VHH binders against q05b89. Designs and how they scored, part 3

Target 1, 377 residues: q05b89
Amino acid sequence: MLSSRVRLVATTARLVHSLIYSSSRSFMDLKALLSSLNDFASLSFAESWDNVGLLVEPSPPHTVNTLFLTNDLTEEVMEEALQKKADLILSYHPPIFRPMKRITWKTWKERLVIRALENRVGIYSPHTAYDAAPQGVNNWLAKGLGVCTSRPIHPSKAPDYPTEGTHRVEFSVTHTQDPDKVISALKEIAGVSVTSFSARTDDEEQTRLSLNCTQQALMQVVAFLSQNRQFYQKTEILSLEKPLLLYTGMGRLCTLDESVSLETMIERIKSHLKLSHVRLALGIGKTLESPVKVVALCAGSGSSVLQGTDADLYLTGEMSHHDVLDAASQGISVILCEHSNTERGFLSDLRDMLDAHLENKINIILSETDRDPLHVI
Key: E = the ipSAE of ESMFold2; O = the ipSAE of OpenDDE; V2 = 0.75 times the mean of E and O plus 0.25 times the DockQ between their complexes.

## First folded at step 1 (VHH)

Design e03 (framework vhh_7qbe_3)
Fold by ESMFold2-Fast, scan of step 1:
Structure e03 (fold): chain B 377 residues (1-377), chain A 126 residues (1-126)
Amino acid sequence: as target 1 above (377 residues)
Amino acid sequence: QLQLVESGGGLVQAGGSLRLSCTASGFTYAMGWFRQGPGKEREFVASISGSGGSTYYADSVKGRFTISRDNAKNTLYLQMNSLKSEDTAVYYCAASTTEVTGSKYIFTYPDEYDYWGKGTRVTVSS
């Protein structure tokens, strides 16, 4: 038994060394990690009704060595996270959504907050920000359809840039009005940037001024211009609209390169989500052989996102039967896969993408306890 | 006008390795590799941020392919290891000349790239 004992000791020593080395390798300050997570997918793309970001914060300073990922944060998942020494839990669904008037031991959600704080574990939720993100939940869901061009059903607007402001003000100044004096006066207003160039209108050469200004600065600019009737009368004020983003937003409208039968699409979806069963409603006049070219999809409960979208097929987790009847009456077929089945599989991709994004600086682990509470019996 | 030129394609035996290069005529932000196999649509392979700090891979190539860039040379690389017959395709280099608005991962979709190379053919024999 000497060879067995030597082998066991060597294996144990290597494992202990690996664990010690791995554990001591890296930590990130919580604020730095949150900044990196926001850089990965901006929380500004979350829906206005959502509750996203850092929901439970241990007293600073707090450093993170282990980031723990889950779709739902139940008490069983919290126990797993604590056993695995999580420093920050990323819960796709926010465990705190409605305001809490008290934090006591009486409800399971209150107990999550207490246990997190007592064990110095933060809780972060991105939720609809990851629904909107280009490499988020809905793009993962779209991967199951086959080769397609995918666009958001409700595109997000591009973020504001400080140098662009909210408004553009344009007007022309003649040499007799001293352009340099006008420019100097305007630059005294905080939140104004001025561009000037020579312009010709008919036979007259003028100095054209183009101002980018913040909403607060706009009132001061208007007040300045109103002091000179010539400027005010010829002034154009444009509200700066940000362009719609091509791949960021709610839902996805997916156009397949080659149409396939509805039957083929059902099998692709079942395979991608690893489901033996899905629920199907046929659009009026449709069959399993009907061609599917355009699929509109939204993970979770996507009815509000999908409603009114022209497509061959709607794909989501859940939808009311009245909404299903409305879609079917318009010739649109519907596939329902249940809520979390359209979401949870994304977490594996998320872990890999965050490992790359954070340059392997911290340990990122997936919940093994997180499961759908509902089973087909 | 920005131009992209791919090189390094050819015939290789299954299990072999090949390195593709793409040289840009000027500075680029995000860059990526896409491929189109016989009778298939153009699909994503790998992308890299302007700084080189972030990379993303298609599941089918993860662990086998490595994307990298040399910004001093305006050159993108794709190191392909453990090649399979399924990797047979024309490989296209793609580049964006604009900064990413929103997410670093937006450049997994063809329409986000402003410029494309003519492609280089990779054939993996069984």
Scores: ipSAE 0.000, ipTM 0.175, lowest interface PAE 18.6, mean pLDDT 82

Design e04 (framework vhh_7qbe_3)
Fold by ESMFold2-Fast, scan of step 1:
Structure e04 (fold): chain B 377 residues (1-377), chain A 122 residues (1-122)
Amino acid sequence: as target 1 above (377 residues)
Amino acid sequence: QLQLVESGGGLVQAGGSLRLSCTASGSTYAMGWFRQGPGKEREFVASISWSGGSTYYADSVKGRFTISRDNAKNTLYLQMNSLKSEDTAVYYCAADLYPYWSGEDSTEYDYWGKGTRVTVSS
């Protein structure tokens, strides 16, 4: 076993060396690369408030030989990207979040746009899509906790799952109401699908009707039913939802195979994130010796994702003072590692995964300039 | 506790094909296949990310073996084509519960099956 492990490590090193020194890498069309990035992790999993996707686009056609990865796109990082001949910058944090009314030299974010366009460099941000993805930021963060089972705190809906319409309308008709005529009338409404089956209530035979309809058709269905008081009074209307995904969504609820002390968990987190210090708030009645079995985590500013989740420990980059007090008062301990420290380490894994996903077709490099702007002194 | 159960092993003639399956008792993330031949050390065969978008193969099986997964069934597959006598081994399924691709490093996999035997005759 030890010999096979040493052999596997050597094989991995040789593979990395081959990837670094490969001269076979070529150009990809921008649209083809964006399609591949979306296939890797769908932008449809991003939060509704987010600004994701291609944020700055050089005039087409545009080809990409060098994809440059960074957590934050500062002016210093932009200078690095330009020196390294980036054709597309993947910035985890979107440098453009709020709409811009002007693009001038006045602010640093406006200067990023100008410099990118003048040098024909695209800017792409996945942000919360990579938080949600199974192989994303929160997955990497969970890896540091030890052997555990993890699932999203807020599961995403399956984007490609077909629903027949937006609403289900159900009601019953008796034999005397002529079910076949009712069905025929409803089928005349565009955007309505009708299913019927025999039902029996209180030993009375009747026809149960189930309608799938579009939002536009719903009012026409309601108007039809309103013409017959008996149908209208017994009608049920349900909104159709797509099924939830088991491994994609915001945050992670992690259940350790075996409980460890809070002190042990702190050391694991420090080691994983390569930090000498983290900030700790003890839950009411807790000590460093208290067992940790369940950890709820969310990289960055995770308060809105973590609130209301039952766990022994919350792990995130930052939370407000009041949110920490709320968690502690519920007996939940909190570890804060600062915003980008819970995110930046993922980029190395991302580079390796994208190299594999894109079949080594382009050059993928990590920022060496990107750093936390805050220092412990 | 998570259990991995391999199936599909057996005796096959050189140049033939076999499809191995590995069913997990619960949700998994990164998964891979390893093998150990007679008188040899355990070696990497193939690995696959959660989404199936990233796959890696050992040079000895590249172009002949295909790894795939069905997450709805908690099942990992290895389609083995153009089998050689050198492919004779016990094949082990490996899984990680972290949603993080573990690649070819065996120490990154926390769960292992008991193995299924593949014998390739001449």
Scores: ipSAE 0.000, ipTM 0.154, lowest interface PAE 17.3, mean pLDDT 83

Design e05 (framework vhh_7qbe_3)
Fold by ESMFold2-Fast, scan of step 1:
Structure e05 (fold): chain B 377 residues (1-377), chain A 123 residues (1-123)
Amino acid sequence: as target 1 above (377 residues)
Amino acid sequence: QLQLVESGGGLVQAGGSLRLSCTASGFSYAMGWFRQGPGKEREFVASISYSGGSTYYADSVKGRFTISRDNAKNTLYLQMNSLKSEDTAVYYCAAEKYTVEFTGSTYSEYDYWGKGTRVTVSS
């Protein structure tokens, strides 16, 4: 038996400890936090059709002590976030996707906006930016397959060129036109880099000039070249293609170091996602004993990303009946784990990575209420 | 680095058959055969997807040549039937390490190439 005095003292000590702990972490300015989140995984990697970034913003200034992570932001999850004193909610799925013409109490998504603003809670969604990121959702999903080498199915283009500029301009100058003077004039234009090499055409000595320029500099380059009709008539202007990124993009094509049976692969996937069941379609001529070496995967609804990809197995959350039939007819087996089951487990890794990236400056917590709306009954 | 080694080339009479093999030192995604005849540019012969579910042939060999693969052995095959003197060429094995869309018909689509095996078809 313990006295009420001992119980009260113990409760008071726990509260004091909790308050001291809470005060040990600083608030981050919202703009600073958003910059750090973009540094962690750039929103520029998101698909063009997506709605990403800060979707609901409290009036500035706004500071964040608690970042709340969820896959889906339902009204039930919003209640949880408010109870846990969230200052910013990171919702993997954007609760605002289609434009809103009004913000009223009429629909559940409008109510999320109202409640967030009334409680000074921001809402941020990375969505397809985290699908594409090298440390993102699809990389987490690939970890469940065993030791493998992975690459994007649809690689993202690099945001910056290793070469200066967005355009290449090529032309030739004869020795009578003083190539050194032409090169000097071009180098004075901001955003231009020039390379030159000697060439001989029909016994005429000439210098071939190749220059890279920014889009802003292109008009000045064209204006310079137009002053000499011989330069302009033989000028080639090319738009430079951005190189593809090796580890950033939609989906993953995974090559296992060691081939395993389809049955073994199913067990690995179920273990990784903590699922008692998955749905399986066998490719034509395949069995549970068939070897799996190449897996093409995309979290969520991955059909459009996976379509046309040559693999032993497709792994995704959901796929239409006809898309499954198309894959099976090509000898490709399909594993479907339901939409959010292929995504939600990433949030635990995300929390740990963000804690490290943000140097433990703020509290990062996971939703306990968020779960797949579909249940096996 | 992936290495491809072709074998099975030789001298064969018109109307005869020959089977070419290509062994890869490791994993390869999509694979194909190209050939270069005397005084000609290198040309596409046949290609096969990783799963073997899709095959493509040049019109000149369609119905006479069959491409196949054994992924367990990292080996590509080309069964050549009804050989003609115009099939005389050095045959090259080609492989892609990774691809999303398999088109398999141009040089730029393949990452790795073998040194070739010579096929001579006599009249």
Scores: ipSAE 0.006, ipTM 0.473, lowest interface PAE 10.0, mean pLDDT 83

Design e06 (framework vhh_7qbe_3)
Fold by ESMFold2-Fast, scan of step 1:
Structure e06 (fold): chain B 377 residues (1-377), chain A 122 residues (1-122)
Amino acid sequence: as target 1 above (377 residues)
Amino acid sequence: QLQLVESGGGLVQAGGSLRLSCTASGRTYAMGWFRQGPGKEREFVASISGSGGSTYYADSVKGRFTISRDNAKNTLYLQMNSLKSEDTAVYYCAATEYLSWGYEPSADYDYWGKGTRVTVSS
């Protein structure tokens, strides 16, 4: 860890270097950059309550030479971004979360929108999409624990179904019902694909038909089958589930290869996050010498993700008093590192990953102004 | 097609040091070292991001091994100090197509070398 004085000198040197000796000036079209960011980590992984994606867009065409990364977009950070000639700001926390009824100079969030547009700077937020991503915030947090294996607490569903459509309809037809005519009629419905059929070789001749269809096509398929009682009585309608992703999802359940004491785990966490202090609640019957094998973690305010998860330790930024008491009463110890301390360190890894993913086509810089508004002294 | 070639393996006495190298035939992103000991499954050792800014280590090697890279030479290194008999294994170099770091699972790595043997004798 750098001292404040040494950090300030290093920050000044990096800023001067960035302004004078930045990577060769190349430009990406905004739409192309957004597509590449989505390829890196899909916005479909974001939680349904979240506000992600391009939140402030300059009038097209817009090209990006400098992508500026920050955890929080404050007015001070906006000033830094403008001085560093950002064309797009990636703000992990969406500065626009609640709907705005007006855009005036009255509030700081409204001023961010005005200043961004006046200076032709876009604002993009991935937020919970990067929490869920396998190379995202929670994966970065987990790496600091010396984790052997980790998996999401709440696995994400794949963005696509394994086969076309949202439903599978299965039914049997006999040779007397003319299977070829049935297949032909069903194929005429938009959103229907016939994936398989089979017939029993030595029994009553039955053709088992299986088709996939979209949500929109389902009622037309049901209507068709309902016209013939023999089809309908033997019809099974199955809702297709998108497969669960093994390494994408909310939170992480981390299993250490060897148990360590809670004291050792606290020191690992402090070292990874570069913190002198963290807050600890001991689970009932636990001590600093208690073994930790399983850690459940979620950056930021993770209580809703962690609730109900079997673990020796919960690791998150913030948790309410009552939620801490509930965990402790179940014998689960809790470490709270403050909200942005569980998130901001990821941005350095994100810059490296995006530099690689975008093949160094544009300048990617980190905010040096972004900091937690609260300081423990 | 990307190829990885490991070198630097050999026989070393317990408490000794050894440096492994892995040269890539082209640009790589995240890279890592994995090892497989006698009668054991392949396990993670260390990984490094594409820029070299982030490093990750298995607990069993933390403080003893150092991973580094020289992107100008397309070369990955593993400096192994204070070697123990349990470090005896075939060491594999691995690389990703676009991820800036790798870790368990090994499925995150797209390219693998043929391995270099390290034997630590007492």
Scores: ipSAE 0.000, ipTM 0.162, lowest interface PAE 19.1, mean pLDDT 81

Design e07 (framework vhh_7qbe_3; at its last look DockQ between E and O 0.01; V2 from the best seeds 0.00; counts 0 for: pae E 18.2 > 2, placed apart)
Fold by ESMFold2, look of step 2:
Structure e07 (fold): chain B 377 residues (1-377), chain A 122 residues (1-122)
Amino acid sequence: as target 1 above (377 residues)
Amino acid sequence: QLQLVESGGGLVQAGGSLRLSCTASGFTYAMGWFRQGPGKEREFVASISSSGGSTYYADSVKGRFTISRDNAKNTLYLQMNSLKSEDTAVYYCATGDYEIYTFSTPEQYDYWGKGTRVTVSS
C-alpha cells in the first residue's frame, strides 16, 4: 500500500480540487481560473514584444472569489481593488512591462507590486492577446460603426499549424543522373524531407526534387547542391510562411453594409464610446457630408497598425501628428478618441462574456475609478 | 521549491517509439521539453500551455512527437514516434514562472528537471 505521505497528498489534492470546482458561486483556484481565461482567449495571440499573462502571483495556494477588471492599474485603481476585496486583477494594460531590477517603495509601479503581494492579490494582463482575439476589443469597437463586416488589418499567423521546416528547396535531376542516389544523399541530412516527381522543363524530361528543411539544415543542402553545377543552376529556395488566421489579428478593416455620412459616423462613434467630443481631421476633399463605407480601426495607439491602410476613415485612440497629416493628405479622415476611451468600454462586454464562460462561479466587477487621464477642460 | 522529475528514457531502435514523463511536485504553468545531444547546445523540442489547449513543436520533431499533460496528476508527457538517430539526447522537462506566450528558448524557463537519456540506435 501507498505510504501515509502519498495518501495524505492525494487526499489533500482531491479535497482542494473538489472545493475549487463547486457548482455554486464561491471561489476558484488561481491555476484553474488562469486555464479558463486562456481557453476563453489564448495568450498565444499576443504580439511577440508584449508582456502578458500572470504578472504578479501571491504564494500558492491562492483562491479567487473576486476578479476585478480595469483598463489601467493605477495606484487609485489598486486602492479601489483592495477595498472591493479583489483576489485577481485583470489589467488590460500590463503595469509591469519592462523588467524590474528592484521591488521597492520608490516608484509607483513597484508600489503596485508590493501592494498586490501584501494583500494577496494577483495581477493578470491579456493586453494585445485581446486586441487580436475575434471577440476582443477591436471587435467591440467595430460594433459601434453599425452593420458591417470586418477582418484583421494584420492577421495573426496560425500558432501551431504543421510545417515541415522553414524552407523549401527545389532542383532538378536529369535523365543523365540517378535520382535515387541524390535522394539518398539528401536524406542523410538531418531535418530534411524529400519528394520527387517527373516534370517537363525546357522540353526535357527530368525529376524535380522538392524538399523541406529547417534553417539549420538549409546550408548543408546548399553545400551538397553546390558540389554539382547542374543542380545548382536549377535550384530554387523558398521561405515558408505559416497560414494566416481569418479573424484573429491586429486592427480591423470594416466595410459597412451601406455607406453613411461622416457626420452620422461621428455620432455613432460618440454614442458607442459615450463621449461628448472627439477630435476629427478631415481628409483632403472631404466634408462632414462625405460618404464613409470603409473604416480602419485600432483601439489605443493606432499609428503603426493603421499606417498605409486604404480606407475612408481611421478610428483610433491616438495617432501621431505626422501620421494624421499623412492620412488626411491621402483623403482619409481621422477620428481620435484618446487611448483608453477606445478600450475601456470593452470591459463591460468582457465581464458578461467571462460570467458566462465561468458559469457565474466567481464575482467579476469593473473598476469605477479607472478613467482616461486626459480630460477636456 | 518546485521539482521536476523525468522518466521513460532508454535505448530504442530507429523507427521506434518512446513515451517520456515528467512529474511536477507543485503547481505549473506552461511546460516544455528540451534536449541536449552529444556536444551540442540545449535545444527546444515542444511546449504546452497550462490548460493543454496550445502546443508548439520544433520543426525537427513536428508530426513525430506529441506533447500532452495530465493536470490531475501534475504530469507532462512526450510521445516520441518514428525516432531517428538525430533524436539521441538527454531530454529535459522545464516550466516557467507564469502563464505565458510560448517559450522556445531555454533562458525563459525557470525550473528544470535533471533529464532522462534517450538513445536511438540505427
Scores: ipSAE 0.000, ipTM 0.136, lowest interface PAE 18.2, mean pLDDT 83
Fold by OpenDDE, look of step 2:
Structure e07 (fold): chain B 377 residues (1-377), chain A 122 residues (1-122)
Amino acid sequence: as target 1 above (377 residues)
Amino acid sequence: QLQLVESGGGLVQAGGSLRLSCTASGFTYAMGWFRQGPGKEREFVASISSSGGSTYYADSVKGRFTISRDNAKNTLYLQMNSLKSEDTAVYYCATGDYEIYTFSTPEQYDYWGKGTRVTVSS
């Protein structure tokens, strides 16, 4: 009676808990996302001629799960965005730049708007705001030069005045003129802030008044002061400027720690931009062996920013023939890399920075279809 | 993220031919082939521009290998003729997010396939 012990091989079903890390990427409200993007880089940094911000808005409410990044929004890129279920497109260049009188199927730009709205996709463009931003396109381009110190060529201004008012008015009041009465009168003017301090001029004690005022208040202040000829004749009126931002602005003036040959610099730029070819104009008397210490750069169309800047080398996407000649005549060499080639590479870094900034709350993808329309052949 | 998948590797006799393919999950700019033989460092084989109009080859494969692409299919090809024992390697497809580069260094490429093995027997 051979008791056949049926060894029940316990098939330990390894429950491969596929930890579907459902990264529950949370949807962001469009307004919240826009606010966060503005915190990343303020749209106030943009040039006044530019068209930045939310350009196309789906009807509310709108949530964003997928942010789609591109340098240029073409119809082909739009189709990619739609296929990838983008909720918001961040186009570096604004697809809407000129005002549209009509939204029809006639032009490709109108079609972009139509396709975006029909599919409830928003379009946002930072453009020159990201040119100016400390962490923006020009900063990225400067990284390709090697170890250097950089500053904006055209520094941006702060969005606000540090104090109330757009003008400062300063004048002195003698003790005989009752400074307190004058101060009281000025304080009654809306938009005026008055500070007084004691000053000695020519052995006479005087009260110096310094007031800040709005543009609207300035005329009232002037009218008041004009009633007393002694006040008016010695009054200084200053227009206040907003503070300059040290690391924010258009273009970069880069000073290399160590000078390198122009040839070496060309190779660095090619490597950084992943280009096999660039266009070079040699400055007068310069060769490929000439040392480069100072580089002025501006992504995209840099002529207006670079013009007049003293440097060994200009680096930009595009420049007019005449502007190149002008630079060369001054002994400045010029490297042109094509417009979008000086910009598009930034989007990879932008993705990473935005992922961090947004704390991975949304999916951020980069266009694979986006490319420069020009081919170097 | 862009994915690259190589195919076409195998065993071939010296003097024989193979055609490798690399399929990309989307649009690609410049593309290249690299290879890594046993005990060797990864080396450049060939590259092609986004349009396919420009091709570049390592000296060791010039005249024997032909790189081509079909953009409609997002596919890169490497026709390998007159294969030698020294061509034995894992062949890798690579691409980047940038236009028209012919870099021979792996560091310049952003996306890589898993590779396909080519063995040339004497």
Scores: ipSAE 0.000, ipTM 0.218, lowest interface PAE 16.5, mean pLDDT 89
Fold by ESMFold2-Fast, scan of step 1:
Structure e07 (fold): chain B 377 residues (1-377), chain A 122 residues (1-122)
Amino acid sequence: as target 1 above (377 residues)
Amino acid sequence: QLQLVESGGGLVQAGGSLRLSCTASGFTYAMGWFRQGPGKEREFVASISSSGGSTYYADSVKGRFTISRDNAKNTLYLQMNSLKSEDTAVYYCATGDYEIYTFSTPEQYDYWGKGTRVTVSS
């Protein structure tokens, strides 16, 4: 009767926990909470095609005492959230993805918006921002593989440039063109930094100028240089790229410390995701005994992220028949775990991490109703 | 900023047991243990998630070592059983500024302790 004893202790703990939280209930201003969520994982890491952030906002002022986490926001999950007195729902999948031209009772997604607003519940979706985050969904999925080094397949760019400049402009100035006067004039433009080098050609002494300039300053720099044909004709203008982040980005390329058989990898994945079954496609020339050293993974529908990546195994939720054939033809084995099975388990880790990040200021609750609509029977 | 302090190292006979501790000056996400033997590079031993619910082990220590944590005390533990002479090393505690429980290379960790020495005699 260990199960009965454990259940009774858990029930008692929930009652005590509820009483304690009722007595010490706190709140956060919505904007303050959103800033903290963005600090935890920046929305700037989301894919350009995505729809992330605060999607449904009650009229201000709005305070949050209960943050409710779900993978998918269905009408059934909305009812659960309302019963649990959610003030903000964090839905990993955005319930509003395509633009809505009307908000009526006609479709289930429109009803979610209506119910949320009528009950003063906000809806926030991080989606691909949490896929990209180092502490995110793909990191959680990767932990099922065993001990490995993990890097993003498509690294994200840093949110800021390392310096104020967005462009580099390079050109040469001859001695006859008064380099010091040119440098002085350029330094007067806000957002310009100038580096100069003295160089001698066989015929004439020249000064090479290298400018870092902001986007706003670029037009003024071009205007200045275009006043002298000799400067402009030999001018190089380069757009600077933001540096790539080491652990933030889409997908993960995981290199195991020790190669294991494909059979062992399947067992690890099933154990991590708590699944009795997964779908497997063997790469050409591969068997269950074939060694797996490099795994490329992406939660959800990861085909576009994984394609072109050299690995022993692709791990994702779903992939088209043709994409599976393409991978197998290249000797790459594929494991498909269904869409939400590669995502939902992350929410438990997310709850713990957000509790720590927010210093236990608010109540964070996981949906118990949220489940994959597809079941293996 | 964040400080890690290891303790519990010492001399032990082959087949014996030893428990290492690592105390952090504040809350940490995922944590790991690494070791460095004489004339060798640092190698991964074990890691644990921020919640303590997930653990990962190097194949060389799997079944013999157990990693655990007590978040209320900001303390990480490594229970070492059935020790071998090959386990002789300085053991280091490590953590990062984010969840990194699948990382096995030293370069992926941001904060390190000074180490505690374990010597296993035959």
Scores: ipSAE 0.049, ipTM 0.562, lowest interface PAE 7.3, mean pLDDT 85
ESMFold2 (binder alone), look of step 2: mean pLDDT 88; pTM 0.903

